# VH-VL binders against a2ajx4r71to235: the designs that were tried, part 16

Target 1, 165 residues: a2ajx4r71to235
Amino acid sequence: GRCNFEDRLCSMTEDQTLQPGWTRRSGIISNSPPFWDHNGNISAHFLALVSRVDSISSNLRSRIFLPTNDQQVCQITFYNFSSNQNGKLIAGLQTLCGDPIEHLWQKTEILQSRWERNVITVQSSQQFQVIFQAQMLATHGQEEVIAIDDISFSSGCLPADVCQT

## First folded at step 5 (VH-VL)

Design c35 (framework fv_tislelizumab)
Fold by ESMFold2-Fast, scan of step 5:
Structure c35 (fold): chain C 165 residues (1-165), chain A 116 residues (1-116), chain B 107 residues (1-107)
Amino acid sequence: as target 1 above (165 residues)
Amino acid sequence: QVQLQESGPGLVKPSETLSLTCTVSGGSISSYWVHWIRQPPGKGLEWIGVIYYSGYTYYNPSLKSRVTISKDTSKNQVSLKLSSVTAADTAVYYCARDSYEGMDVWGQGTTVTVSS
Amino acid sequence: DIVMTQSPDSLAVSLGERATINCKSSQSVSSYVAWYQQKPGQPPKLLINDASTRESGVPDRFSGSGYGTDFTLTISSLQAEDVAVYYCQQYYSYPYTFGQGTKLEIK
């Protein structure tokens, strides 16, 4: 389907190399936190990866961006809510298919009570994608969650044609 | 106007289970989360745990093995059970509501003394 | 666990003078800090939430500021009724944690 986020500039897609697991949730339909979006709205939607008894891993990928320059800063803004005891959310860059992800930001093993706004500045001499990589190990307890909302890219993050080098 | 009121025994014997009730009036416990906080005599505040409107709970790791928080929506009550009590559990116990604006309404507190 | 450290432990300020209480978290808590006032025999009263948002009915002489790890509560012109113990609290992540308290006295 369509983008699950209101970035309006590019679509986030689930990584085909891992199992899909992200779901659109709101406070009204949630059995575990968060019960609201980052504005405290119980009816607004966000994207969540949920685990209880089985391990789960899933990635979200941005569109391809051009190399960054010194004249315009490229910043990624997003909100996260993590409620897990054996999980991690990583935001990073990937410059070529199959290349290791360069970690720019992470959140591990945290029980958040509120959403957190994050701003990441990106510098890359090559074309890149932004990857949100999430993993939670089996819990054998209450539901555990990694949630993301409102991903946006500043004007310095310039969309790329696949043929550019 | 929402009000919270704690109740329970004033004296509990060592090794027994402490049971407290928080009764809510002027509003429904289905509309917010309820926290339990305690304060030993002359000391600061210690967060015990929370229960969300859904029944989901989190407990302070220092107390997790001994604490259970539950709710009865039909009675508009939240309950706290603390097992295997010792003199270190002597404190004033408070319940407080949270509606995303922070803990803005607190009960008066109920004093619990652990002694034989 | 996130540790909240207040300074000073005790503060004596003359009536009409500025009182400043500091609170430091062991890791970033964004803006998710609340300030409470507690008078003897009473429950804590919420004064400030989200680091700087004053609760309804709280006098405007009370103000909060800060983000990340460093937070401040200021009383611009101390009144006699302000004698109390003040606590900061983070509500960014569980378990919630409080500072040790600052006792505010006159003179």
Scores: ipSAE 0.709, ipTM 0.860, lowest interface PAE 1.2, mean pLDDT 86

Design c36 (framework fv_tislelizumab)
Fold by ESMFold2-Fast, scan of step 5:
Structure c36 (fold): chain C 165 residues (1-165), chain A 116 residues (1-116), chain B 107 residues (1-107)
Amino acid sequence: as target 1 above (165 residues)
Amino acid sequence: QVQLQESGPGLVKPSETLSLTCTVSGGSISSYWVHWIRQPPGKGLEWIGVIYYSGYTYYNPSLKSRVTISKDTSKNQVSLKLSSVTAADTAVYYCARDSYDAMDVWGQGTTVTVSS
Amino acid sequence: DIVMTQSPDSLAVSLGERATINCKSSQSVSSYVAWYQQKPGQPPKLLINDASTRESGVPDRFSGSGYGTDFTLTISSLQAEDVAVYYCQQYYSYPYTFGQGTKLEIK
C-alpha cells in the first residue's frame, strides 16, 4: 500500500482533531517550499505541517500491523521535505497507547531544497503502529514547513485484521 | 534553448551597492528557479542565493544581511543587489537556471571589481 | 553548513587513461550531488546530476556514482578537451555548497 495523498490521508490518521495539523498541499497553492512533490509535479499533493505563531505538534498514525517475522522484512518507505530552523520530524514505532514512541528515524533543523527518500526496517515482537511525529516551535518570521509524501509499506508489513489487544 | 545573460557595472566602489541583472531568453522565469553564484579570482564557487518561480527567496546566511534577489516577470529578468561591498566581493558573478535537476544552464558571467 | 571536500586537489593523467575524482560531504546529502566542468574563462558546465545521471550531450566517458556522503566522478579515457577544473556540489539543503575543485591536467 502506497499513500501518495492524492486521495486524502490514505490509511493514515491524525491524532490531533481539535486544531489544524497536517494539511494537504500542492506546489500551485504553496506559499513556501516545497513547490513540487518528489517527482517534480507541481499539481500533485503532499502532506505538510506549517509553522504557526504558537508552537505546533501533530502525530500521523498508520494502521495497526502484526508482529514482524524473519521470512519477510517489513520496510517503510517515505519522502520528506523539511524546511525549518526549530522543527523536528520523527518516524517511530508505538506498541501500546501511552507507551513511548521508539524513534527509528528523525530529521531536525534543516533547510532542504529537495525531497529525500527514506527506507526504515521495522522489527517488533508485538503489534505496532508507525507514527510520524512533527513539531515546530513558534515562529514570527518566514513560514517553516515539515512535509511528507508517498508513504508505502512493504509486503512484510502485515496488517492486523483485528483491533489491538 | 534557454539562455541567461548577466550584466552589471564592472567597477563598484567600497561601501556602495552592487546591482546585477540576469536576462533570460528562450523560457520564462516563471517556470524555473534562478540562482546567483560567484567566483573570486583564482578561487572556487560560492552560492549566493535563489529565487523560485513564486518569488520566494533563500540567501546564503553569510550574505543574507546584504543580499536581495528579485525578479521582474514583465522583463523576464532576475536581479541581485549586494550592499556595503568590500574588496572581498570582487568576483565573477553568474546566474544559473534550476529546473529541479541541478543548475543546468549558466550565464557567461560578469566580472565585478570592488576598488576605490 | 554542509562541507564538500574533494580529493585530490590536482591530478595529472595521461591521454587515454582513467581519471577519478572523489567528493565527500560532511553529512548525508542523499543522491543530490552535481558535477561541473569549468574551463578557463568559461562558466561551469553541468556534467552529472543526481550523483549518476549524465546531462544531455555529455560524452559517455564521464560517469558519476555515490550516495550519502561519498561520491566519485570518473573519466574512463581522458581526452585533451577534458583539461579543466571539476567541482562537486550538493543541492540537498541550503546553503548550497561546492567542493574546492580538482584541477585535471595532462601528464
Scores: ipSAE 0.673, ipTM 0.858, lowest interface PAE 1.4, mean pLDDT 87

Design c37 (framework fv_tislelizumab)
Fold by ESMFold2-Fast, scan of step 5:
Structure c37 (fold): chain C 165 residues (1-165), chain A 116 residues (1-116), chain B 107 residues (1-107)
Amino acid sequence: as target 1 above (165 residues)
Amino acid sequence: QVQLQESGPGLVKPSETLSLTCTVSGGSISSYWVHWIRQPPGKGLEWIGVIYYSGYTYYNPSLKSRVTISKDTSKNQVSLKLSSVTAADTAVYYCARDSYYGMDVWGQGTTVTVSS
Amino acid sequence: DIVMTQSPDSLAVSLGERATINCKSSQSVSNYVAWYQQKPGQPPKLLINDASTRESGVPDRFSGSGYGTDFTLTISSLQAEDVAVYYCQQYYSYPYTFGQGTKLEIK
């Protein structure tokens, strides 16, 4: 299961938002970094949350997964590119519908020049979803970006059918 | 095959603007981005800034208020302007290309001395 | 800013022996580290990019390794033409930063 955002969101879902949330972008039409995907391809797509004047936030949710076991590791691999001075990207778990997100990884304000590959090992005794939570505060001037690409789940991440409430 | 060559005045007076040109041959500046780096006598390397093929620029915050990098695609040239110079700006100035995997081609460098 | 710190500041190695130069970043830079060789009166020359990828035309005796915060440049069998100052550089985030340099000399 690899999601590279070339033609859609690959079964990822976005929470309701007033402003445009996560959008698919490519380097070829961008006025600000990133000008390429994580392979250096200017025409390949990635997912971006973009802010210029308004504060913006959005969550991107995975499918529901079964509880993990110690025999086969559940790992999440993804690439991030952040170019912002007052934002954050969090990767975490939500075990019950409406529960607080358990933060496993974060990236705060940074002006990246390259994509970064991240690997997160997941352990949960309950069913869970992976959440990518992004927020940027209002800015006056240059476009600010939080981008993500190529999310994949290892074979130890087993799909489930229903949200546990 | 791709070569970069810096040029500009070797002597600049304090408070004036330093202007340098990087001329590219054997390739187009539309295919990569160009960095400016400097090295004071007997010291290490300091990154000044970059211009991407799109025209987007980023500058070292320590120099940002004084630096402008621009390009002229028709002449295959990238220019650096550094305003309000002082003796601390005395250095060898290099331009270097970047095609995503590091600065693989550098100019020979041009020496700039700031002196009255 | 990300600070790049090299060790040692200077190193003397006999011909044919191994030379090792270390570079540490103040924050993780993934694998986005380059190594440069600079001889007197010359511009820096790229030797290694992406921590371990040798640039075309660079002799096999040069190798790089590392990830995150700790990086190493190794010259397996030093030759006379290798006398130079060596710099590490991160290009993970802006501004780009260089190490202070390591001067390599023959014993």
Scores: ipSAE 0.650, ipTM 0.848, lowest interface PAE 1.3, mean pLDDT 86

Design c38 (framework fv_tislelizumab)
Fold by ESMFold2-Fast, scan of step 5:
Structure c38 (fold): chain C 165 residues (1-165), chain A 116 residues (1-116), chain B 107 residues (1-107)
Amino acid sequence: as target 1 above (165 residues)
Amino acid sequence: QVQLQESGPGLVKPSETLSLTCTVSGGSISSYWVHWIRQPPGKGLEWIGVIYYSGYTYYNPSLKSRVTISKDTSKNQVSLKLSSVTAADTAVYYCARDSYYGMDVWGQGTTVTVSS
Amino acid sequence: DIVMTQSPDSLAVSLGERATINCKSSQSVRSYVAWYQQKPGQPPKLLINDASTRESGVPDRFSGSGYGTDFTLTISSLQAEDVAVYYCQQYYSYPYTFGQGTKLEIK
């Protein structure tokens, strides 16, 4: 499925936190980059984690997927925009409930001027979730941002109902 | 037909602050973001910084401690201040607009010489 | 910072012949590269953005190609008015960085 954050958060969930978490933004109301989505549209929405002087962290979690196989490729496509000097965005897998996150992709300390399209191929012999993990330790005064948009899963990413043994 | 025009002093003494103005005509700076770029005599182009329509700024790390870019929407102007200048700051200074598809309109440039 | 390196530093090409200028980035910039033409005493002029998209009013003899770290500007049939210094520039991340320039001359 495709999640473009125009109407809702899709089926992604945010891990519990007392910090401000991911919020929907658009270029029209933003005080810091990005001022457009990945198509240059100032009115389109994306998800952003925003900090100034305080540290902030949050995770976005997908539904549970079945183990992958060689008959169908499971690929995750997403766009990222990072504008920070002390931050990190990780895309990874969590197999079984509570296991450590396996890092498949990351972006650290970068001041992007444009969105970036990413494609990740997933291999897992166990049921898994896709996790987008973000952290910023901003102490610089101006807003720092980690943004994500247009997450999609290919047909080889087969949904599962619950975390199974 | 949008045009940009730089203006400022042609000569600045070492240790002083350089102040330049970019005046926009034929359009509003509220619709664009504006970059400052410089070019020392006989050398290539160096990006100085940018100001977005929101007023948000980014500066080249090599110049960040000395640079301030600001805008005055009522005057349709973008300003550059560069403090503690040295002979290495001698260059032609350009402003250029950006509408997401590159820096498509540039000013003619203003020459700044730093000498005693 | 991303370093942009052009080759060659200078190039002499006969009128009507093909000119090719190369640009390499120290890390991937995807397609976020622009090419500029600068004639003596003039500001730079944007020719190509997004690696291969020609700006309005730019002759079709100019073309750009590349993705990631390797980029090329091609002039398919050199005209006298094309004598200039050409710069590549990445706009993937700040600070924006330019190549050192390639001076194009008539042979």
Scores: ipSAE 0.687, ipTM 0.858, lowest interface PAE 1.3, mean pLDDT 87

Design c39 (framework fv_tislelizumab)
Fold by ESMFold2-Fast, scan of step 5:
Structure c39 (fold): chain C 165 residues (1-165), chain A 116 residues (1-116), chain B 107 residues (1-107)
Amino acid sequence: as target 1 above (165 residues)
Amino acid sequence: QVQLQESGPGLVKPSETLSLTCTVSGGSISSYWVHWIRQPPGKGLEWIGVIYYSGYTYYNPSLKSRVTISKDTSKNQVSLKLSSVTAADTAVYYCARDSYYGMDVWGQGTTVTVSS
Amino acid sequence: DIVMTQSPDSLAVSLGERATINCKSSQSVSRYVAWYQQKPGQPPKLLINDASTRESGVPDRFSGSGYGTDFTLTISSLQAEDVAVYYCQQYYSYPYTFGQGTKLEIK
């Protein structure tokens, strides 16, 4: 399935935070870029992590997937939009049981004027989750943003229900 | 359909503030965002900054300390102020609209000469 | 800042022949490159956006291609009215940056 964030978080989950984390936004309710989705639609929704004064960090997690195989490729497709002077968005894998995140893709300290489509091919011998980790350090009072939209997983990304031994 | 027209003084003295206005006709500045670009004599194009329909602005870091872009929606105008000018600021100044698919409509340009 | 480098700085092409202008970015700009035509005394005119999408009213002899760091503008059959300076521009990230320009002349 395709996760377009028009209604909900598309079965993604956010780690607990003491501050507001990822929020659902559209161009018509935004006071900082992006003012549109990746098709130029001001009414379509996306997920944004927004910082103005304080440092903020939040993870967005996929469902658990089975180990990959060579018969069907597992690809993650997503759009990103970053508008920040001191921030980072990482896409990576976490195997179950608290292992470190294996970084597959990142975008740092950039003032984008357009959304970017990204495709990541995944290889894992173990069950895994896809993690989108965003961090923004405090800088000045202007609103800073990391946004993500339209996450999809190819047919080679097979859902799992529980951790295997 | 949509037309942009720059206006302002042709001559500005060193150390003064340059003030230019971009007047829009045939459409509203609430439906697109506006860029300022300049071109020194015999040279290429340099991006100055942008203002979105919300009023949000970004400026070229090389000019940020001297540049202010603002808009007046009731007059359908976008303004550029550039402080502490020098001879290096001599150029043709353009405003251009952006509706997400690039800068498709440009003003005819206004020539600014910085000289005593 | 992202640096846009055009090649060649100038070229001369015979009427009816193919002209090719290249543009390279110092880092990936995805598809977000525009091409402009500028004739003496005139503002730049948008020809191509999103690397390959031709602007309305632009003749089909103009085409663009590329993605990431390498982009090309092609004029399939040069006409006299095509004599101009051509600029590539990235609009992936701020500040927007232009190539230095390529001057196209008739042989």
Scores: ipSAE 0.716, ipTM 0.869, lowest interface PAE 1.1, mean pLDDT 87

Design c40 (framework fv_tislelizumab)
Fold by ESMFold2-Fast, scan of step 5:
Structure c40 (fold): chain C 165 residues (1-165), chain A 116 residues (1-116), chain B 107 residues (1-107)
Amino acid sequence: as target 1 above (165 residues)
Amino acid sequence: QVQLQESGPGLVKPSETLSLTCTVSGGSISSYWVHWIRQPPGKGLEWIGVIYYSGYTYYNPSLKSRVTISKDTSKNQVSLKLSSVTAADTAVYYCARDSYYGMDVWGQGTTVTVSS
Amino acid sequence: DIVMTQSPDSLAVSLGERATINCKSSQSVSSWVAWYQQKPGQPPKLLINDASTRESGVPDRFSGSGYGTDFTLTISSLQAEDVAVYYCQQYYSYPYTFGQGTKLEIK
């Protein structure tokens, strides 16, 4: 499935937080970059985590997927835009039943001017979720951003709904 | 048919402030971003900074203590001010439009000489 | 800052032959590289954006390729009007940076 955040958060789930977490934004309502989505469209939406004065962190979780195989590759495609001095975005896997997150990709402190397309190949012998973990440390009140757009999963990423026994 | 044209004094004395204007015709500066780029005689291109339609600016860190880019939407103009100039600031100065995929429309350039 | 390095500094190619200019970035810039042509007394002209997308009105003999840190501009069959200095530029992250330029001339 493709998720371009035009309507809502798709089927992604945000972990509980006491602060505002990920928010849908578009270029025309933004006070800081990005001022467009990954196609250069000022009116199209993307998902952004914004930091001003306090440290902020939030996770986005995909649906649960079945174990992968070598013949039908599971790939995650997504776009990122980071504009921050103290931030970090990680894309990783969490196998169900309490395992820690395995980091597959990351982007740290960077001032992007354009969106970047990323493709990650996933291999897991167990059921898993894809996690996007974002964190930004407190600053002097200048707005800092981590943004994601257009998440899609290839044909090898097959949905499941329960933890494997 | 969007066109950009730079203007300003051709000679500036050391320690003074250089002030240039970029006038846009055939379109509104509220629809795109405008960059300033310079080129010293016989040398390559150096990016100075950008102003977005929202008024957000970003400057080259090597110049940011001396640079201010601003816009006047009513006049359809973008201005560049560079303070405390030296001979190293002698260059042709360009303004250019950015529509996301690149700087596709450039002004003809204006020559600035810093000399006592 | 991201450093953009072009090779060669100058290149002489016979009319009708292929010209190739390379551009390397000190760190990944995704596909966000543009190529400009500059003739004496003129502003730079955008030829290629997003590494490989040719600007409208640019002849099809010009092509761009690359991703990450290695980028190439190719002119498949050099014409006399192609004599110019060519610059690559990254616009992935701030500050934007240009290569030092490659002077293309006829041998």
Scores: ipSAE 0.711, ipTM 0.865, lowest interface PAE 1.0, mean pLDDT 87

Design c41 (framework fv_tislelizumab)
Fold by ESMFold2-Fast, scan of step 5:
Order: structure tokens, then sequence, then C-alpha cells
Structure c41 (fold): chain C 165 residues (1-165), chain A 116 residues (1-116), chain B 107 residues (1-107)
């Protein structure tokens, strides 16, 4: 489903093997950009990873999906806002059978002024999870941010419970 | 309706600091962010920097070492300081507001000449 | 920095005819592109934001289109008051950057 982060993290989960760091925030309670969601709403919430001095790395994982088919396309739609000089956000997929993360999209070292809508088409012969992987390296005292909002999965992204290998 | 008006010295000597003020009427500077843009004679537009309602700033990297933008909410003013000026800083300077939907309200501009 | 390139640098169009100005970004700016009109001695006036959204009070003969890297401003039926320099500007990322401008004149 669509996850707009207004109440909670929706169905997304943080990877517990890595440093947790994603927090819900809005323009009203933010000391650094973004000061609005992707619709310009200062009161609406989004998910942000914030670095000030120390390096930080964190993952956000979707539910498990079944292999894709050619009858209904599986698309991931999400908004990103990156405001950093030493950071990287990757959107990718990991098959549940232990394969490395396949990078489908990335954004590095950018000072965005607006949110960007992204649409990724997924094709996988195996069960998979969608992963948003973020990293920012230590630098200075001004806050650096990687933010994400309004994640949705099209009807071709069919839910699964566990890896069936 | 919101109006912006720039003011400053008009003539600045090389190596000195240029100080400009953008005064806002008809609205509060706490509700939007303000950009500074300049235009040298006969040339195009160059973005200088922005200050958000929170006080957060971003500057054009080409000017970052010389530029400071600040705001005074009690006076409803945004200020631009540009240090170590040269003849290349001669331009019309504009302030413009941004409420997310683009820079929709601009001041009329103030002409700055850098000359001895 | 994102480089914005306009074409043509100048054009002359007869009254009542269509004028087309193009703007290309060196990398994708999504829909975060604005068009400004500037007449001599005046500040730039925002005509279009978000690539295609007309500002209040802007005549409907002005239209914008495009997404990503390629954008167009169209004036469907040129009027004498439309003589000006037109600038495109990306506001996707900092620093904000403008095209070099297109000077529009009457034939």
Amino acid sequence: as target 1 above (165 residues)
Amino acid sequence: QVQLQESGPGLVKPSETLSLTCTVSGGSISSYWVHWIRQPPGKGLEWIGVIYYSGYTYYNPSLKSRVTISKDTSKNQVSLKLSSVTAADTAVYYCARDSYYGMDVWGQGTTVTVSS
Amino acid sequence: DIVMTQSPDSLAVSLGERATINCKASQSVSSYLAWYQQKPGQPPKLLINDASTRESGVPDRFSGSGYGTDFTLTISSLQAEDVAVYYCQQYYSYPYTFGQGTKLEIK
C-alpha cells in the first residue's frame, strides 16, 4: 500500500543489523530542510535520516513480494529529498534467497530544494524485498538529511509471506 | 498583498562590504523563505542564496566565502552582506519570496555600482 | 551545478503568431522549472511554475510543457506587450540556475 508516514512507519521496517536512525518529522518541527512534504505542506510528515557530525547508515525494508509476472507491472513509487554533500540513497531489491542487493536507483551528494517523485519498474524471477539504503559520511556541524515519503507499490507487486526456496 | 523592497548604498568601493536590506510589507517573513538574485548590466540572472523561515541558509558556491544572509523578524527584514567586492559585483540586486510555488513576488531591485 | 540552456538566443515573431522558446537542463530537474518574463527596467515576473502551472493573472496564451530535461514555453498568439527577455530557471536543487535568456521581438 501507500505509506505517507503521517502516523507511523506504515509497513516499512528498519534493518535491525544496522544503526537505526530514520525518524518521522515534519516542516514545523524541523531545524533543517525539508520544511514541507512533497505537496508543500509544512504540517505533513515524512521519514528522515539526519547526520550532523558522525557518519550514519540505515536501511528501510518493505514487505516480501512474490516473483513478478508480465500481466500486471510491479512499480515502486516514492518521493525523495536529499540535502547532503557526502551522502547516498539507494533503492534496490534483495532476493530472499541471500542474493546481493540489486541497485535500481540512487541519488548522491545533492542539495535538493524540492521533493522528487520516482517510479521504478521491478522484474524479478524470485521473491524479493525492496530496500532503501542510506548513508552519510561525517563532515561538519550543519545538519545533512536524506528523506523519503509516500512509498507505494502498484497492484503488480504481489505480497508474499516468506522465502520459498 | 505582500511587497518586497531592496535598499542599500548604491555605490561601494572595491574591497569593502556591500550591505543590502530587503524590507517586507503586507506579510511576515516567518511564513516563507527569501532569495537574493543579481543581474549585472546587460547580462542574465544569477542566484546568490536563500534564507528559510527557520534561519537556515544556502549560498551559491561561487559566492559562499563572501556572502552572509540574515533575517530580523522584529523588523520584518532580510539582509545580504557581500564582502571584498570588486567591479564584477556591479549589478542590480533583487530579493524574492518563495512560498514553495516559485519566486512569485520580487522587489523592484536596487542598483549597486562598485567603483572607486 | 545544473546548467540551463535556452534556444534560441533571440527570435522575432509577427503579431498574432506563435512563439516557442526551449530550455534544456544538463540533468533531470523533474517538473521544478519556472519561466520568467523581464521587461527593461523591471524585475523578472513569474509566468509559469512547476513546468506548466500558470501564475494568477498570466494570460492563457502563455503555456509551459516538459519534464525532466526538456522544457518549452509557448505564446500562442503574440501581442505587442509580450516583447521581453524570457528566462527559464530550475529550482530542483541548489544552487538555483537560470538559462541565459531569450530575447523576443516583433517582426
Scores: ipSAE 0.700, ipTM 0.858, lowest interface PAE 1.0, mean pLDDT 87

Design c42 (framework fv_tislelizumab)
Fold by ESMFold2-Fast, scan of step 5:
Structure c42 (fold): chain C 165 residues (1-165), chain A 116 residues (1-116), chain B 107 residues (1-107)
Amino acid sequence: as target 1 above (165 residues)
Amino acid sequence: QVQLQESGPGLVKPSETLSLTCTVSGGSISSYWVHWIRQPPGKGLEWIGVIYYSGYTYYNPSLKSRVTISKDTSKNQVSLKLSSVTAADTAVYYCARDSYYGMDVWGQGTTVTVSS
Amino acid sequence: DIVMTQSPDSLAVSLGERATINCKSSQSVSSYVAWYQQKPGQPPKLLINYASTRESGVPDRFSGSGYGTDFTLTISSLQAEDVAVYYCQQYYSYPYTFGQGTKLEIK
């Protein structure tokens, strides 16, 4: 499936937090870049983590997927737009055993002018979730942003019906 | 058909502020963002900065302390101010439109000479 | 800053022959490279955007290719009107940067 964040989080969930985390934005309602989605549409929505006077972090989780194998390649495609000097965005996976997040992709300090398409191949012998983890340190200047859009999973990413501990 | 036209004084004295205006016709500056680029005689292109339709700006770090880009939507104009100029600021200055797919429409350029 | 380096600095090609200009970035810029043509006394003209998308009105003989750090502009059958300086530009991240230019001449 493809998730373009036009309505909701598309079956992605945000970890419970007391701070505002990922928010839906569009070019029309944005005070800072990006002023468009990855197709140049100012009305289309994306998810953004926006800098604050305090440090901010948030995790976005996919549905649970079955273990991968060589005959079923699981690929994640997503777009990112990072405009920050003290932030990072990590894409990784987590098994349900309380293991730490395995980092598969990372973007740190960068002032992007355009969205970038990314493709990550996932290999896991256990059930897993895909995690997008974002963090930005406190800022006192112009608003800084980490944004994601258009997350999709290839046919080899098979949904799991039951979560294993 | 949208067109951009730069204007301003052709001669500026060292240490003064260079002020240029980009006038847009055939379209509204509220529908895209505008870049300023310069080209010294016989040399390549240098990006100066951009102003988005919202008024948000980014400047080349090499010029950031001296550059201000602003817009007046009612006049359909974008302005560039560059303070404390030196002979190294002598160049042809261009403004260019960006509608996400890159800088597709450029002004004809205005020549600025910094000389006493 | 991302540095854009073009090769060659100058190129002489016979009419009707193929011209190839290369552009390398110091860091990955995805597909966010544009190619410009500039004739004496004129502003740069956008030919190719997003590495390979030809701008409206640009002749089919112009094509772009590449991704990441290596990009190429090709003119398949050089015409007299193609004599110009060609610039590559990255617009992936700020500040935007241009290559030093390639001067294309007729042999």
Scores: ipSAE 0.682, ipTM 0.857, lowest interface PAE 1.3, mean pLDDT 87

Design c43 (framework fv_tislelizumab)
Fold by ESMFold2-Fast, scan of step 5:
Order: structure tokens, then sequence, then C-alpha cells
Structure c43 (fold): chain C 165 residues (1-165), chain A 116 residues (1-116), chain B 107 residues (1-107)
């Protein structure tokens, strides 16, 4: 499936139990970049983690996927837009509930002016989830952002029903 | 067609504040972003900063303490102020629009000489 | 800051020959590179954006390629009107940065 965040979180779940976490934004309602989605549309939505005064962190988690095979490639495609001086976005996978996240991709401390399309190939002999982990240190008054849009999973990413401990 | 035209004093004394205006015709500054770029005589291009249609600004860190970019939507103008100028600020100053697809329309440039 | 480095600094090419200008970024800029042509007394003119997308009205002999850190501008058959300084520029992240320029002359 493809997730463009126009209606909801597209079956992604957030690990954070305290608010605020990931929120839906558009260019029209934004006070800081990005002022458009990955296609340059000011009214289209994306997910953003926003920091101003306090440090903030949150994980965005996919559904559980079956082990990968060599018949079909499992690829994750997503767009990122980071506008921060003390932040980090990690894309990774977790093969068991509570296991450390294996980092597959990251972006740190960058003031982007454009969305970037990313493609990550996943190989796992066990069931896994895709995790987008974001953190930003206190900014002392400036609004800083980590944003994600248009997450999609290729046909080789096969849904599973439960986490395997 | 959208056109941009820079204007300014031409000569500025050291330690003074340089003020330049970019006047836009054929379109609204509320529909795109405007960048300022400069070019010292015989040298390359240096990006100064940008103002988005929202009014949000970013400045080159090398100039951030001295630069302010602002806009007046009613006059369809974008302004650049550069404080505490020195001879190193002598350059042709350009404004350019950006509509997400790149800086495709540039002004003709205005020459600024910093001299006593 | 991302540093953009062009090579060569100057290039002399005979009419009808191929001219190639290279641009290297100090870190990945995805496809967010533009190429500009500047003639004496004129502002820079956008030729190529998105590394390889030719701007409307720009002749077919101009082409751009590259991704990540290595980018190339090619003029397949040099014409007299192509004499100019060419600049690459990244617009992936702030501050925007330009290459130092390549001066293209007729041999």
Amino acid sequence: as target 1 above (165 residues)
Amino acid sequence: QVQLQESGPGLVKPSETLSLTCTVSGGSISSYWVHWIRQPPGKGLEWIGVIYYSGYTYYNPSLKSRVTISKDTSKNQVSLKLSSVTAADTAVYYCARDSYYGMDVWGQGTTVTVSS
Amino acid sequence: DIVMTQSPDSLAVSLGERATINCKSSQSVSSYVAWYQQKPGQPPKLLINWASTRESGVPDRFSGSGYGTDFTLTISSLQAEDVAVYYCQQYYSYPYTFGQGTKLEIK
C-alpha cells in the first residue's frame, strides 16, 4: 500500500503516549517549511513532527510484514523534508517486538528546501515492522520540523497479522 | 510574463546600511518565493537569502547577522537590507523568483559600489 | 555548507565540437542541481533544473545528467552564441550554493 496522509495516518501507528507527536499538516496551515507536499501542492497533507521549545521524539510504525523472499523485492518508498538544526530522522526495521531498531536510512541536522524521494530495500528472514524514528532537541523558540509524505510498500512487502516474539 | 527589477542607490559608504528593492510585475509575490543573489566584479555567484510567500525567511549564515529580507505585498516589492557594509559587499545584486521549479526568472541586476 | 566544485575552470572548444562541464557536490544533493548560463553584462539564465530537465526555449544541444554528488552539463555541438560562463547550483538545502563557474570559449 500507498499512504499519502490526505485523510488519516494510513494504518501507521505512533509509539508516543504523550502529545504532541506526528500531526497532519499542509502548506496552508504551516508556520514554517514545508509549505507544500512532495508534489508542490500547498493544500495537500503530509505528516510532521514539530518542535519549538522542548525536545521531542516519536516513532511512526508500520503494520507487521512477513519475512521477505527472493521472488519479490520488498521496497519502502517515502519522501522526507527536514528543516532543523538539532534533529534526526531514522528509517529502520524491527524484527521482534522490543528488539533494537536496525537503521537503514537517516537524515540529520539539515534545512531542506525540497522534498527527497527515498527507496529502501528490505531483506528479513523474520517478521518485521518499518519504523520511522524522529527526534529533535530543544530549539529555544524557533519552530523546527521533520516531515514525511507518501509512504508506499512494494508488492514484495507482504502483510502479517501479529508480532512474533 | 513575470518580470523582476532591482533598484538601489548605486553608491554606499562603508559602515552604512545598503537598501535594495525588487519590484515584481506580471505576477504576485504571494505566489512564489524570492531570492537575493550577488556577484562581485569578475567573481562568481553568492546566494544571500530567500523570502517565501508566507513571509518566512532564510539567510546565508555568512551574512545572517547583517541581512534582512522583507516584502510589501501591496506594492508587490521585496526588499533587502544589508548593514555595516564594507568594500567586500561591492557587487551586482540580483533578485530571482522561485516557484518550486527553480529560479527561472531573474532581474537584470543592480550595481552597488561601497566606497568612501 | 554544501560545496559545489566545477571542472574545468575554463574550457576552449571548437565550433561543432562537444563541450562537457562537470560539477561535484561535497555531499548528496539528490537531483536538486540547476545549471545557469551567464553572458557578460547579463543575469544568469536557467538552462537545466532537476539535474536533467531542460528549461523551455533552451536548445536541444544542452543536456544535463547526474544524481547524488556528480553532475554533468553537455553541449553536444558548440555554437558561437554558447560562449559564456556556466554555473552549477544546488537547491537541496540551505544555504544554496553555486560552483565557481566554468568559462567556455571558442578554440
Scores: ipSAE 0.672, ipTM 0.857, lowest interface PAE 1.3, mean pLDDT 87

